# Designs tried in a protein design chat: VHH binders against Radiation response metalloprotease IrrE (irrE). Part 22

Target 1, 256 residues: Radiation response metalloprotease IrrE (irrE), of Deinococcus deserti (c1cz84)
Amino acid sequence: PTALAAAKARMRELAASYGAGLPGRDTHSLMHGLDGITLTFMPMGQRDGAYDPEHHVILINSQVRPERQRFTLAHEISHALLLGDDDLLSDLHDEYEGDRLEQVIETLCNVGAAALLMPAELIDDLLTRFGPTGRALAELARRADVSATSALYALAERTAPPVIYAVCALSRQEDEGEGGGAKELTVRASSASAGVKYSLSAGTPVPDDHPAALALDTRLPLAQDSYVPFRSGRRMPAYVDAFPERQRVLVSFALP
Key: E = the ipSAE of ESMFold2; O = the ipSAE of OpenDDE; V2 = 0.75 times the mean of E and O plus 0.25 times the DockQ between their complexes.

## First folded at step 7 (VHH; framework vhh_gocatamig_d2)

Design w6 (from w1 with T102R F103N; at its last look DockQ between E and O 0.54; V2 from the best seeds 0.00; counts 0 for: pae E 2.3 > 2)
Fold by ESMFold2, look of step 7:
Structure w6 (fold): chain B 256 residues (1-256), chain A 124 residues (1-124)
Amino acid sequence: as target 1 above (256 residues)
Amino acid sequence: EVQLVESGGGLVQPGGSLTLSCAASGFTFSSYILSWYRQAPGKKRELVAGITSEGSTVYMDSVEGRFTISRDNAKNSVYLQMNSLRAEDTAVYYCAREVTYRNPSGYTGGTDYWGQGTLVTVSS
């Protein structure tokens, strides 16, 4: 594995160890495992938060939505965990420097935040109960109280069989009229389990007769043999599980 | 009776410096978050800098590196050192006391006391 993959694995281990001691995953519970660090909420303008190791303070912007506060707190805790791991710090400084080191550290803290909010045990339980499906994606987002996109990436990382996940929603068509236009169902985000060599790009239109479009129109889940609707026009056979919610549909494409 | 009184504003050339002071009274100063805000004509009041009771600081991006917030708990005062001043820094500057409270999903913040303001004008 690459240096970045190894660093991500270590960050997930640190997050998992921290999370094991927590009474919950709400904002206050996330601080339970840190001794001597003060959590302070204050106006921070455009900044979401900061970790100040010299004053032992985590700062969170008091003027942003609660779900952003919670994710930001998990991110700042991950900074504290990273700074407390001498071996990880040494490995990072050996491999990276300058702007790249800063980018890697921020990437790792996002990985740690995701692992804190979406524990492997929760993901594995949902995969066992529901399979690698649109329903599992919806349940992960709901139970972990995270965005569907965050849940999509976390679920794909732990899915063993060859599956493409997608979040699809209505968007404006390119050839809209001046006074207004029809909305078209498109892929907003997608990710696949390890080893899948096919990709489904953002913006890809979903045909009106596809199970994902039908599930959104009827507001009922639909699972059947169908296809991956690649932007190229290729239609690869797949078992499609489409789970509609609100103004979107959460989809899995199980590949042979 | 909570009071916040700003001073130190004035006219300064671009590239110049000013120090704003805010004298506080009527509360346990060392326990509170203090901030500076500013409001230019026709614009919304915006955060400039804040400082926690522990000394952690926050700055808006456009002033970071040029402005320094500090506090002196013995004198119940908070300061804003403004260096390398620019025309866009022209505004009325306000000292503020911040509060937060918990709700079921997170926290919300607010300013519960404002000073009267001190005018800073940066022009040739």
Scores: ipSAE 0.475, ipTM 0.824, lowest interface PAE 2.3, mean pLDDT 89
Fold by OpenDDE, look of step 7:
Structure w6 (fold): chain B 256 residues (1-256), chain A 124 residues (1-124)
Amino acid sequence: as target 1 above (256 residues)
Amino acid sequence: EVQLVESGGGLVQPGGSLTLSCAASGFTFSSYILSWYRQAPGKKRELVAGITSEGSTVYMDSVEGRFTISRDNAKNSVYLQMNSLRAEDTAVYYCAREVTYRNPSGYTGGTDYWGQGTLVTVSS
């Protein structure tokens, strides 16, 4: 495994260990394992949060959505966890420097955050109950109270069969003038299970006759044989499970 | 009654300095986060700086390095030292109290009290 892969794995372990002792996953509960560190909500402008080791405070932007706050908190907790692991830190410092180190740390903290908010057990349970479907994705996002995008990546990572997940939402077509541009369904995020080489690019349009679009229109879940709508125009055969939610469609593409 | 009263606003030339003060009353000052906001004509109110009870500070990017937020708990006051003022800093500046409250996801924060504001005009 690459140094990064190993670090991610360690971060997940740290998060899992920390999470196992928590009474819950709300913002208050998430802090339970951090002795001497206080949680403070305050306006932070464009920043989501920060860990202030000098004052032993986690700062969370009060101006962002609660879901984002929770994720940010988990992220900042992950910073604390990472800083508490001398071996991991040493390894990171040995492998990375400067801006790259910072980037890697941020990545790891996101990994930690995801692992903290979406424990493997939760994901596995959902996969067992719902299969690798758009519904599973929706349920994960809902139950963990995370963004669909965050859930998507976590779910894909834990999905064994060849599956592509996508979050699709309506976007305004840029080309049509000032007033009434037709809303187009596009991919916002996509990720695939480890064995799959393909994913959908953000911005990929979903045809109106595609099951994902139909699901959105009807507001009913739809599952059927169809295809993965690649931006290139390529259509890869797949069993599609589309779960509409509000103005988005959570989609899984099961590949043969 | 909770009160926040700003002072120190005025006309200043570009590159000049100004110190804003906010006098607080009606609550345990030392227990609260205080912040400065500003609102320019035709623009939305925006955070300028915040300071926790412990002394942690946050700044908007455009004022970082130029502005300093501080507090004096003995005087129940929060300050905003503004240096190297620019025309774009022209705004009404508001003092605010930040609070934590419970929501379905646990706890979050928000502003519950505002001062009346003080006008800062940066002009040649």
Scores: ipSAE 0.682, ipTM 0.908, lowest interface PAE 0.7, mean pLDDT 93
ESMFold2 (binder alone), look of step 7: mean pLDDT 80; pTM 0.803

Design w7 (from w1 with Y101E F103N T108Y; at its last look DockQ between E and O 0.02; V2 from the best seeds 0.00; counts 0 for: pae E 14.1 > 2, placed apart)
Fold by OpenDDE, look of step 7:
Structure w7 (fold): chain B 256 residues (1-256), chain A 124 residues (1-124)
Amino acid sequence: as target 1 above (256 residues)
Amino acid sequence: EVQLVESGGGLVQPGGSLTLSCAASGFTFSSYILSWYRQAPGKKRELVAGITSEGSTVYMDSVEGRFTISRDNAKNSVYLQMNSLRAEDTAVYYCAREVTETNPSGYYGGTDYWGQGTLVTVSS
């Protein structure tokens, strides 16, 4: 495994270990394992949060949505966990420096955050109950109280069969002037299970007659043989499970 | 009565420095997050810097490295040291009290008291 892959794995372990001792996953509970560290909400402008190791404080932006705050908190907790692991930190410093090191640390903290908020057991349970479906994705996002995008990546990572996931939502067509341009369903995020080389690009339009679009229109879940709608116009056969939620559609494409 | 009184504003040349002070009264100063905001003409009020009771700080990106927020609990005062001032820093600067540090989240608003503001003009 690459240094980064190993670091990610270690970060997941740290998060899992930390999470296992938590009484819950609410904001208060998330801090339970961090003795001596204070959680403070304050306005932070464009920043989501910060960990201040000098003052032993986690700062969370009071001006952002609670969902985002929780993820940010998990992210900052991950910073604390990472800094508490001398071996990991040493390895990172050996492999990376400067801005790259910082980037890697941020990446790892995102990995930690995801792992903390979406434990493997939760994901596995959902996959067992719902299969690798749009429904599973929706349930993960809901139960973990994370963004659909965050859930999407976590779910894809743990999905064994060849599946592409996508979060689709309505967007305004750029080209139509000041007038109420027709809303188009587009891919906002996509990820695939291990071994699948394909994913959908953000902004990919979903045809109106596609099950995902129909699901959104009818607000009913749809599951049927259809295709992956690539931006290139390529249609890859897939069994599609589309789960509409609010103004978005959570979709899985099971590949043959 | 909660009061926040800013001072130290004035005219300064680009590249210059200025220190703003805010004297607080009417509350337990050490228990609150204090912040500086600014509002330029025709622009929205924006957070410049914040400081917790424990001394943790946050800055807006454009002032990071140039401005320093600090507090003196014994004097019930918060300060904003502004270095390397730019024309775009011209604004009325406001001292603000944030919701109590122990209060988890008020994403609907964290500021409950404002000073009257002090004008900072950066011009050649």
Scores: ipSAE 0.033, ipTM 0.432, lowest interface PAE 4.2, mean pLDDT 90
Fold by ESMFold2, look of step 7:
Structure w7 (fold): chain B 256 residues (1-256), chain A 124 residues (1-124)
Amino acid sequence: as target 1 above (256 residues)
Amino acid sequence: EVQLVESGGGLVQPGGSLTLSCAASGFTFSSYILSWYRQAPGKKRELVAGITSEGSTVYMDSVEGRFTISRDNAKNSVYLQMNSLRAEDTAVYYCAREVTETNPSGYYGGTDYWGQGTLVTVSS
């Protein structure tokens, strides 16, 4: 029970309370709980958005994809929720300062955004219906309309059995020439359920004969006993559920 | 109670090598992900490399193949071997303890303790 874990739990509570009063989780519905705060879309270059509590404005970059705008809005709402909780603010200022405090606040606002867009009851329903699988990961991303990476972390946090989740995608793009370029399947993001001490690093190659690679090649889900392909070359036994989706595969590794 | 102390920074020529060390105390070192971040003047702090207790690693694209993160749990230490250094590697390097796994999107995770930093300057 670290200070950061306690702060994350409080942020999830604030997000859940805010979400309970909403008619839905689309962009327009997200604003229903904020009195006196206006939403403005404008060009913002490389900045995704901002919350200005003094002028009661949320700014969203008009030049990014709508799904990124929606997550950014949830993130900025989380800034507003955090700033409205005196106890949480006090605890953060007691524990953190300077650049550390800013990074913790941004982390908490991502936690809040995820909790707002992916309510615990949605995650629990998907885990009940599909188990802790690549399919559950795909369904969460689709139903909550969030990135597979955001869904991956949220799903892992609520998964009880020992599971590693991963999003894997083709990485190499080489120009045409002698020998030609080949795309290689690599881990893009990974996270594990509580108590799992192993993780897959981003960039870890997935061997061509692995169920994740075969599922991508065939465009068909595969579930079978196989292994976790660690970057070191170690192969730890696991039940692999691989769910292919366009040019990526969403994978769970159920550990014995 | 928790301390992270970096050492090994200094001035090096382009193409040179340097090894950074971070000595940790006040916590069960083997239970945490350790990372190196860097911050150039006027820039935001960015993740350079991370390592789990199992030895799984992640690297920023521009340093992969040149930098190697490692840990020695018996010495409560994490290291960054930096080879083929370039002027753009000039920064203050920070050792960090991560509460959760770092992800590329930044939606989850967090650093709960930082070292004081060690300056690396790459110039001719």
Scores: ipSAE 0.000, ipTM 0.145, lowest interface PAE 14.1, mean pLDDT 82
ESMFold2 (binder alone), look of step 7: mean pLDDT 80; pTM 0.808

Design w8 (from w1 with F103N T108W; at its last look DockQ between E and O 0.02; V2 from the best seeds 0.00; counts 0 for: pae E 16.1 > 2, placed apart)
Fold by OpenDDE, look of step 7:
Parts: structure tokens; sequence; C-alpha cells
Structure w8 (fold): chain B 256 residues (1-256), chain A 124 residues (1-124)
């Protein structure tokens, strides 16, 4: 495994270990394992949060949405966890420096955040109950109170069968001027299970006759044989499970 | 009555320095987060810097490394040291008191009191 892969794995372990001791996943509960560290909400402009090891404070931007706050909190907790692991930190410093080190740390903290908010057990339970479906994705996002995109990546990582997940939402067609241009369903995010080399690019239009589009229109879940709508125009056969939620559709494409 | 009174604004040349002060009264100063905001003509008011009761600081990206927020609890004052001033830093600067919360919902965080502001003009 690459140094990064190993670091990610360690970060997940740290998060899992920390999470196992938590009485819950609310903001207060998330802080339970961090002795001597206080949580403070404050306006932070464009920043989501910060961990201040000098003052032993986690700062969360009070100006962002609660869901984002939670993720950010988990992210900042992950910073604390990472800093508390001398071995991991040493390894990172040995392998990376400067801006790259910072980037890697941020990546790891995102990994930690995801692992903290979406424990493996939760994901596995959902996969068992709902299968690798758009509904599973929706449920994960809801139960973990994370973005659909975050849930998507976590779910894909733990999905064993060949599946592509996508978050689709309505977007304004670029070509139509400032006026009421027709809304088009497009992919916002996509990820595939291990072993699947394909994913949908962000911005990929979903045809109006596609099950995902139909699900959005009808506001009813739809599951049927169809295809993966690649930007290239390629249509890969797949069993599609589309779960509409508000102005988005959470979709799984089960590949044969 | 809660009061925040800014001072120290003025005209300064690009590259110059200025220190803003905010004198607070009417509340337990040491218990609150204080911040500086600025509003340039035709622009929205924006956070410049914040400082917690514990001394943690936050800066907007454009002022990071140039501005320093500090507080003196004994004097009930918060300061903004501004170095390497630029034309784009021209604005009315406001001192503000922030409401802190630890509620998981995060619904109650925000500014509850503002000073009257002090004008900073950076011009050659």
Amino acid sequence: as target 1 above (256 residues)
Amino acid sequence: EVQLVESGGGLVQPGGSLTLSCAASGFTFSSYILSWYRQAPGKKRELVAGITSEGSTVYMDSVEGRFTISRDNAKNSVYLQMNSLRAEDTAVYYCAREVTYTNPSGYWGGTDYWGQGTLVTVSS
C-alpha cells in the first residue's frame, strides 16, 4: 500500500476507535472523547472550522449549515486525532512536506470525518437492509446527517458488487440566457465500488427518459433495467435504482 | 447597556500600518468572542477577524498574515493591528460582539452587537 493508503487506513482506525467510545453522534457527543478540548461556534468567514491545539479549542463556523458544521467538527476532531498519533504524524512528515503535507493532512481528516460520521457498521447495515441502491445512499446521508456526496463516497467504498452511485440534481442549462432556462438533470457526484473503473463525470446530463429523470418527475422511487448515461454518449447496461429526494435523485447503477 | 466604540481609523498610504481599537462596556468582556468586520463601499459587510475568549483567532484569507486581532480583557478592549495595508482594505471597520453557542443545532451563533464603525482609507 502506498504511504497515503496506509495513512488513510490508520486514520479510519483512529476514527473508529474514537467513535466506539462516543455516547452518540450529535455535536456534544462527538466531543466526548476529547478531554481538555472545547468546542466553540463562531463566525469564520469562508472557513468551515479549525483546530487550535495551542488553546485546545475546536472552532466551527456558525455561519454554515448544521450538516456542514457536523462534518467540519468531525474533520477537526480528526485533526486532533491525527496530531495525537505520533507514529502517523511522523510517517507523514517523513513522506510529505510543505503544501503537499498539508493537503494530505486535510485529506486524511476528511477520511477521518467520514469514518467518524459514517461508521462501517452503519454502512454495512444499510447495505444489508436496502442493498446497494439509491435508497441506501439516501438513508446513509439522512441517518449520518451528511451530504449526499459524502455518503456516496463512503457507500461506494464499502460496496462489494460492481455498482456506480450518483447524486443527480437539477441544473440550469448554461446556454439559455438569464431567462428561465429549462432545468436539466445532471450528475453532481459519482463514485463506483472497488473494481469498477467507470464513474459519471460531474455535469453529465441525465436524459429525460432515463429512470433517474422519471423518478425525479414522479417523485417515486424507480428500479429497472436501464443504462449508465455516460457523458460520451455511451450507454452501459445497468440495473438502475433511483431514489428521488427533494430536487435530487440518488441513483445506483448495478453493473452486470 | 452594551457598547462597542471603535477608534483608530484614518487615512493611510498603501503599505502603511494602522491599529484599530474597540472599547467595550456593559458586559462581561472576557466571556465573549469579539470580532472585526469591514464594509467597503458597495460591498457587503464581511468578517475580518475574530478572537475567542480563550484567544483563538480567525482571519479572512485576504488579511491573513497582515492583520492581527488581539484583546485585553483588563481593558475591555479588542484591537486590530493592520499592516501592509492595501487600497482594497479601505472600508468602515466595525467591532462586534459574537454570540457563542455549543448547541448541536448551531442556530444561535452570530453577531448581536455592533460598534458605530471607524473609517479606514488606504490611498496614495
Scores: ipSAE 0.323, ipTM 0.742, lowest interface PAE 1.6, mean pLDDT 91
Fold by ESMFold2, look of step 7:
Structure w8 (fold): chain B 256 residues (1-256), chain A 124 residues (1-124)
Amino acid sequence: as target 1 above (256 residues)
Amino acid sequence: EVQLVESGGGLVQPGGSLTLSCAASGFTFSSYILSWYRQAPGKKRELVAGITSEGSTVYMDSVEGRFTISRDNAKNSVYLQMNSLRAEDTAVYYCAREVTYTNPSGYWGGTDYWGQGTLVTVSS
């Protein structure tokens, strides 16, 4: 494995160990495991937060939405966890320098935040109960209180069979001077389980007669044989599970 | 200061070719993902192509097979070779530096620096 893959694995271990001692994953509960660190909310302009190891303080921007504050808190906790692991720090400094080191540290802290908010046990439970489906994706996002896109990537990472997940939503297309276009269902984000060699591009239109479009129109889940609607026009056979939610549809494409 | 400077835009007939260049400065170029985006009049900016620090590439479907992204880490430059150009490719093209991790808002939108843009017009 690459040095980055090993560092990500260690960061997930640190996040899992921290999370195991928590009563929950809400904002109040997240700080329960860090004794001697003060959490302060204050105006910070465009900056979301900071960790100050010299003064043992985590700062969170008081001017952003609570949901963003929660992720930022998990990110800053991950900074504290990373700085407390001498072996991980040494490995990072051996492999990276300058801007790249800073980028890797921020990437690892996002990995840690995701692992803290979406524990492997939760993901595995949902996969057992619902299978690798749009419903499992919706339940992960709801139970972990994270965005559907964050849940999509985490779910795909732990899905064993060949599955493409997608979040699809209506968008409007408008040309200069031609007037308004019809609303069109498009892929907003997509990710696939390990070993899948196909990708479903963001912005790809979903045909009106596709199960994902029908599920959104009817507000009822649909599961049936259909296809992956690649932007190229290729239609790869797949079992489609479409779970509508408010203004979007959460979809899985189970491949043969 | 991070800078991304595009060049190579211009007027070309349908079916023609252009090469766009982006010169980068102020950061360790070889460590970052670089991308090209475009924005046609009245449209949202859209990803055209991206290239990772390891050289892996992604393309939007409508340009795949016609456009090629490449990078030269020794020259701190990224390129977009555009072949078989169509009127629908008319846009301002932007060079961008990408962050590789998705954010919690649910959108993959980790661009942290943009160039000034270079205009490509496909017209006869």
Scores: ipSAE 0.000, ipTM 0.135, lowest interface PAE 16.1, mean pLDDT 82
ESMFold2 (binder alone), look of step 7: mean pLDDT 80; pTM 0.807

## First folded at step 9 (VHH; framework vhh_gocatamig_d2)

Design x1 (from w6 with G50A E64K; at its last look DockQ between E and O 0.63; V2 from the best seeds 0.00; counts 0 for: pae E 4.2 > 2)
Fold by OpenDDE, look of step 9:
Structure x1 (fold): chain B 256 residues (1-256), chain A 124 residues (1-124)
Amino acid sequence: as target 1 above (256 residues)
Amino acid sequence: EVQLVESGGGLVQPGGSLTLSCAASGFTFSSYILSWYRQAPGKKRELVAAITSEGSTVYMDSVKGRFTISRDNAKNSVYLQMNSLRAEDTAVYYCAREVTYRNPSGYTGGTDYWGQGTLVTVSS
């Protein structure tokens, strides 16, 4: 495994170990395992949060939404966990330097945050109950109280069958003209299970007659044989599960 | 009664320095986060800097390296040292108290008291 892959695996272990001892998943409970570290909410402008190892304080931006705060907290906790692992930190310093090291650390902390908020057991349970479906994605996001995009990446990583997941939502067409630009359904985020060579790009339009669009219009879940709508116009056959939620559609494309 | 009173504002030339002070009363000063905000004409109020009870500090990007927030708990005061002032720093500066409160998802924070503000004008 690449140095980065190994580091990610270690971060997941750290997060899992830490999470196993938590009494809950609210912002206060998330801090339970961190001795000597205090949680502080304060205005932070454009920053979401920070870990201050000098003062042993996690800072969370009080001006952002609670859902974002919770993810940020998990991210900052991951910083603390990473700094507490001398071996991991040493390996990272051996492999990376400068801005690249910082980027890798941030990536690892996102991995840790995801693992903390979406334990492997939760994901596996949902996959068992609902299968690799848009519904599974919706349930994961809801139960873990994370963004659909965060859930999407985590779910895809643990999905064994060849599947593409997508979050689709209505976008305003930048029409040049004076009139109220028609809203079109587009892919906002997508991720595929391991081994899938195809990617569905953000911004890809979803045709009006596609099951995902129909699901959004009717606000009813739909599952049927259909296709992956690639930006190129290519249609790849897939079994589509579309789960509408609010103004978005959570979609899985099971590939043959 | 909680009070925050700013002072130290005035006219300064570009590149100049100014120190703002905020005197607090009516609460246990050492237990609270204090912050400085500013509002330029026609713009929204924005965070400039904040300091926790433990001494952790946060700055907006545009003032990093130029401004320093500090506090003196014995004097119930928070300060903003402003160096290398620019025309774009012209604004009314406000001192604020930050608080933590509980919500359904746990704890969060917000500003609950503001000073009256002090005007800083940076002009040649």
Scores: ipSAE 0.596, ipTM 0.877, lowest interface PAE 0.8, mean pLDDT 93
Fold by ESMFold2, look of step 9:
Structure x1 (fold): chain B 256 residues (1-256), chain A 124 residues (1-124)
Amino acid sequence: as target 1 above (256 residues)
Amino acid sequence: EVQLVESGGGLVQPGGSLTLSCAASGFTFSSYILSWYRQAPGKKRELVAAITSEGSTVYMDSVKGRFTISRDNAKNSVYLQMNSLRAEDTAVYYCAREVTYRNPSGYTGGTDYWGQGTLVTVSS
């Protein structure tokens, strides 16, 4: 119903259509659907990439890590898809101008990149098989070869029941002392499914006795009734699913 | 053999302008990405601007809108027009030829030839 929601839906449709024709989603495969556009890797300083429609080229910074190159390429492909859709362009120019228009375009291209790298069919399959859980989050990141944070946002957007997802990891406490500060488990990123009124702030400490902390300490998945540990100190009842992975834990909080 | 020869550096007042030139020889100039880097005393060499064989350009944020890179394939030359110069633009400026190569995880690049540099000093 909102102009932005409609534009996001269209961008996802364009990305899905583009992705359906690809042999794969690795960097080399992503370009197969763009006739007449070349891909050039070059030093770009602080910029990650650019799409130049006048010269028919996508530019990717040759000196950033491959994972970032792949996401940047998907982002620039989304620029090309957006520019090729006259109706979407017209709707955006009717609704937005100036800096606001530029911000919306970049938001849409991030939406397109995510949709291209994490197809709805994959997300829905994982939600069917594992439910809206830390395990589903881990599997999405692994199968799509994306960061846990990218997977977190994409999973939350397609989750129907009220769920908060979080990526939690140990952080250094910079207390003075001989050995330095103690390690504390904190929220690194979180996102919630539609309609959830609560947010779990980045940096929020996770108590040592919380299932997420226990799962990380034991390196065993743990699922049980517990709570959302908000930064304010509020503890809201939730069913917690904690999936440990290396030095972090991927968590879902299912709300009643 | 590949040669890149910069010229056009000098002393200029703040707010002034200079044009740097780089004359290239020993390779198919029109096929390569050309760039300008700079190095101030005690600093690492940093990209200033680059131009592809197709004519697409990239600039560092601090020079965007003030500097313009261009190429003339007939003269085998790349240029850097520097306007609204500031004290922080003081550096040795280098012309460079860029190459890229694919590795299993993605693509990476490097500079395979450098010019000798031309000094730009912005001071009164």
Scores: ipSAE 0.264, ipTM 0.711, lowest interface PAE 4.2, mean pLDDT 88
ESMFold2 (binder alone), look of step 9: mean pLDDT 81; pTM 0.806

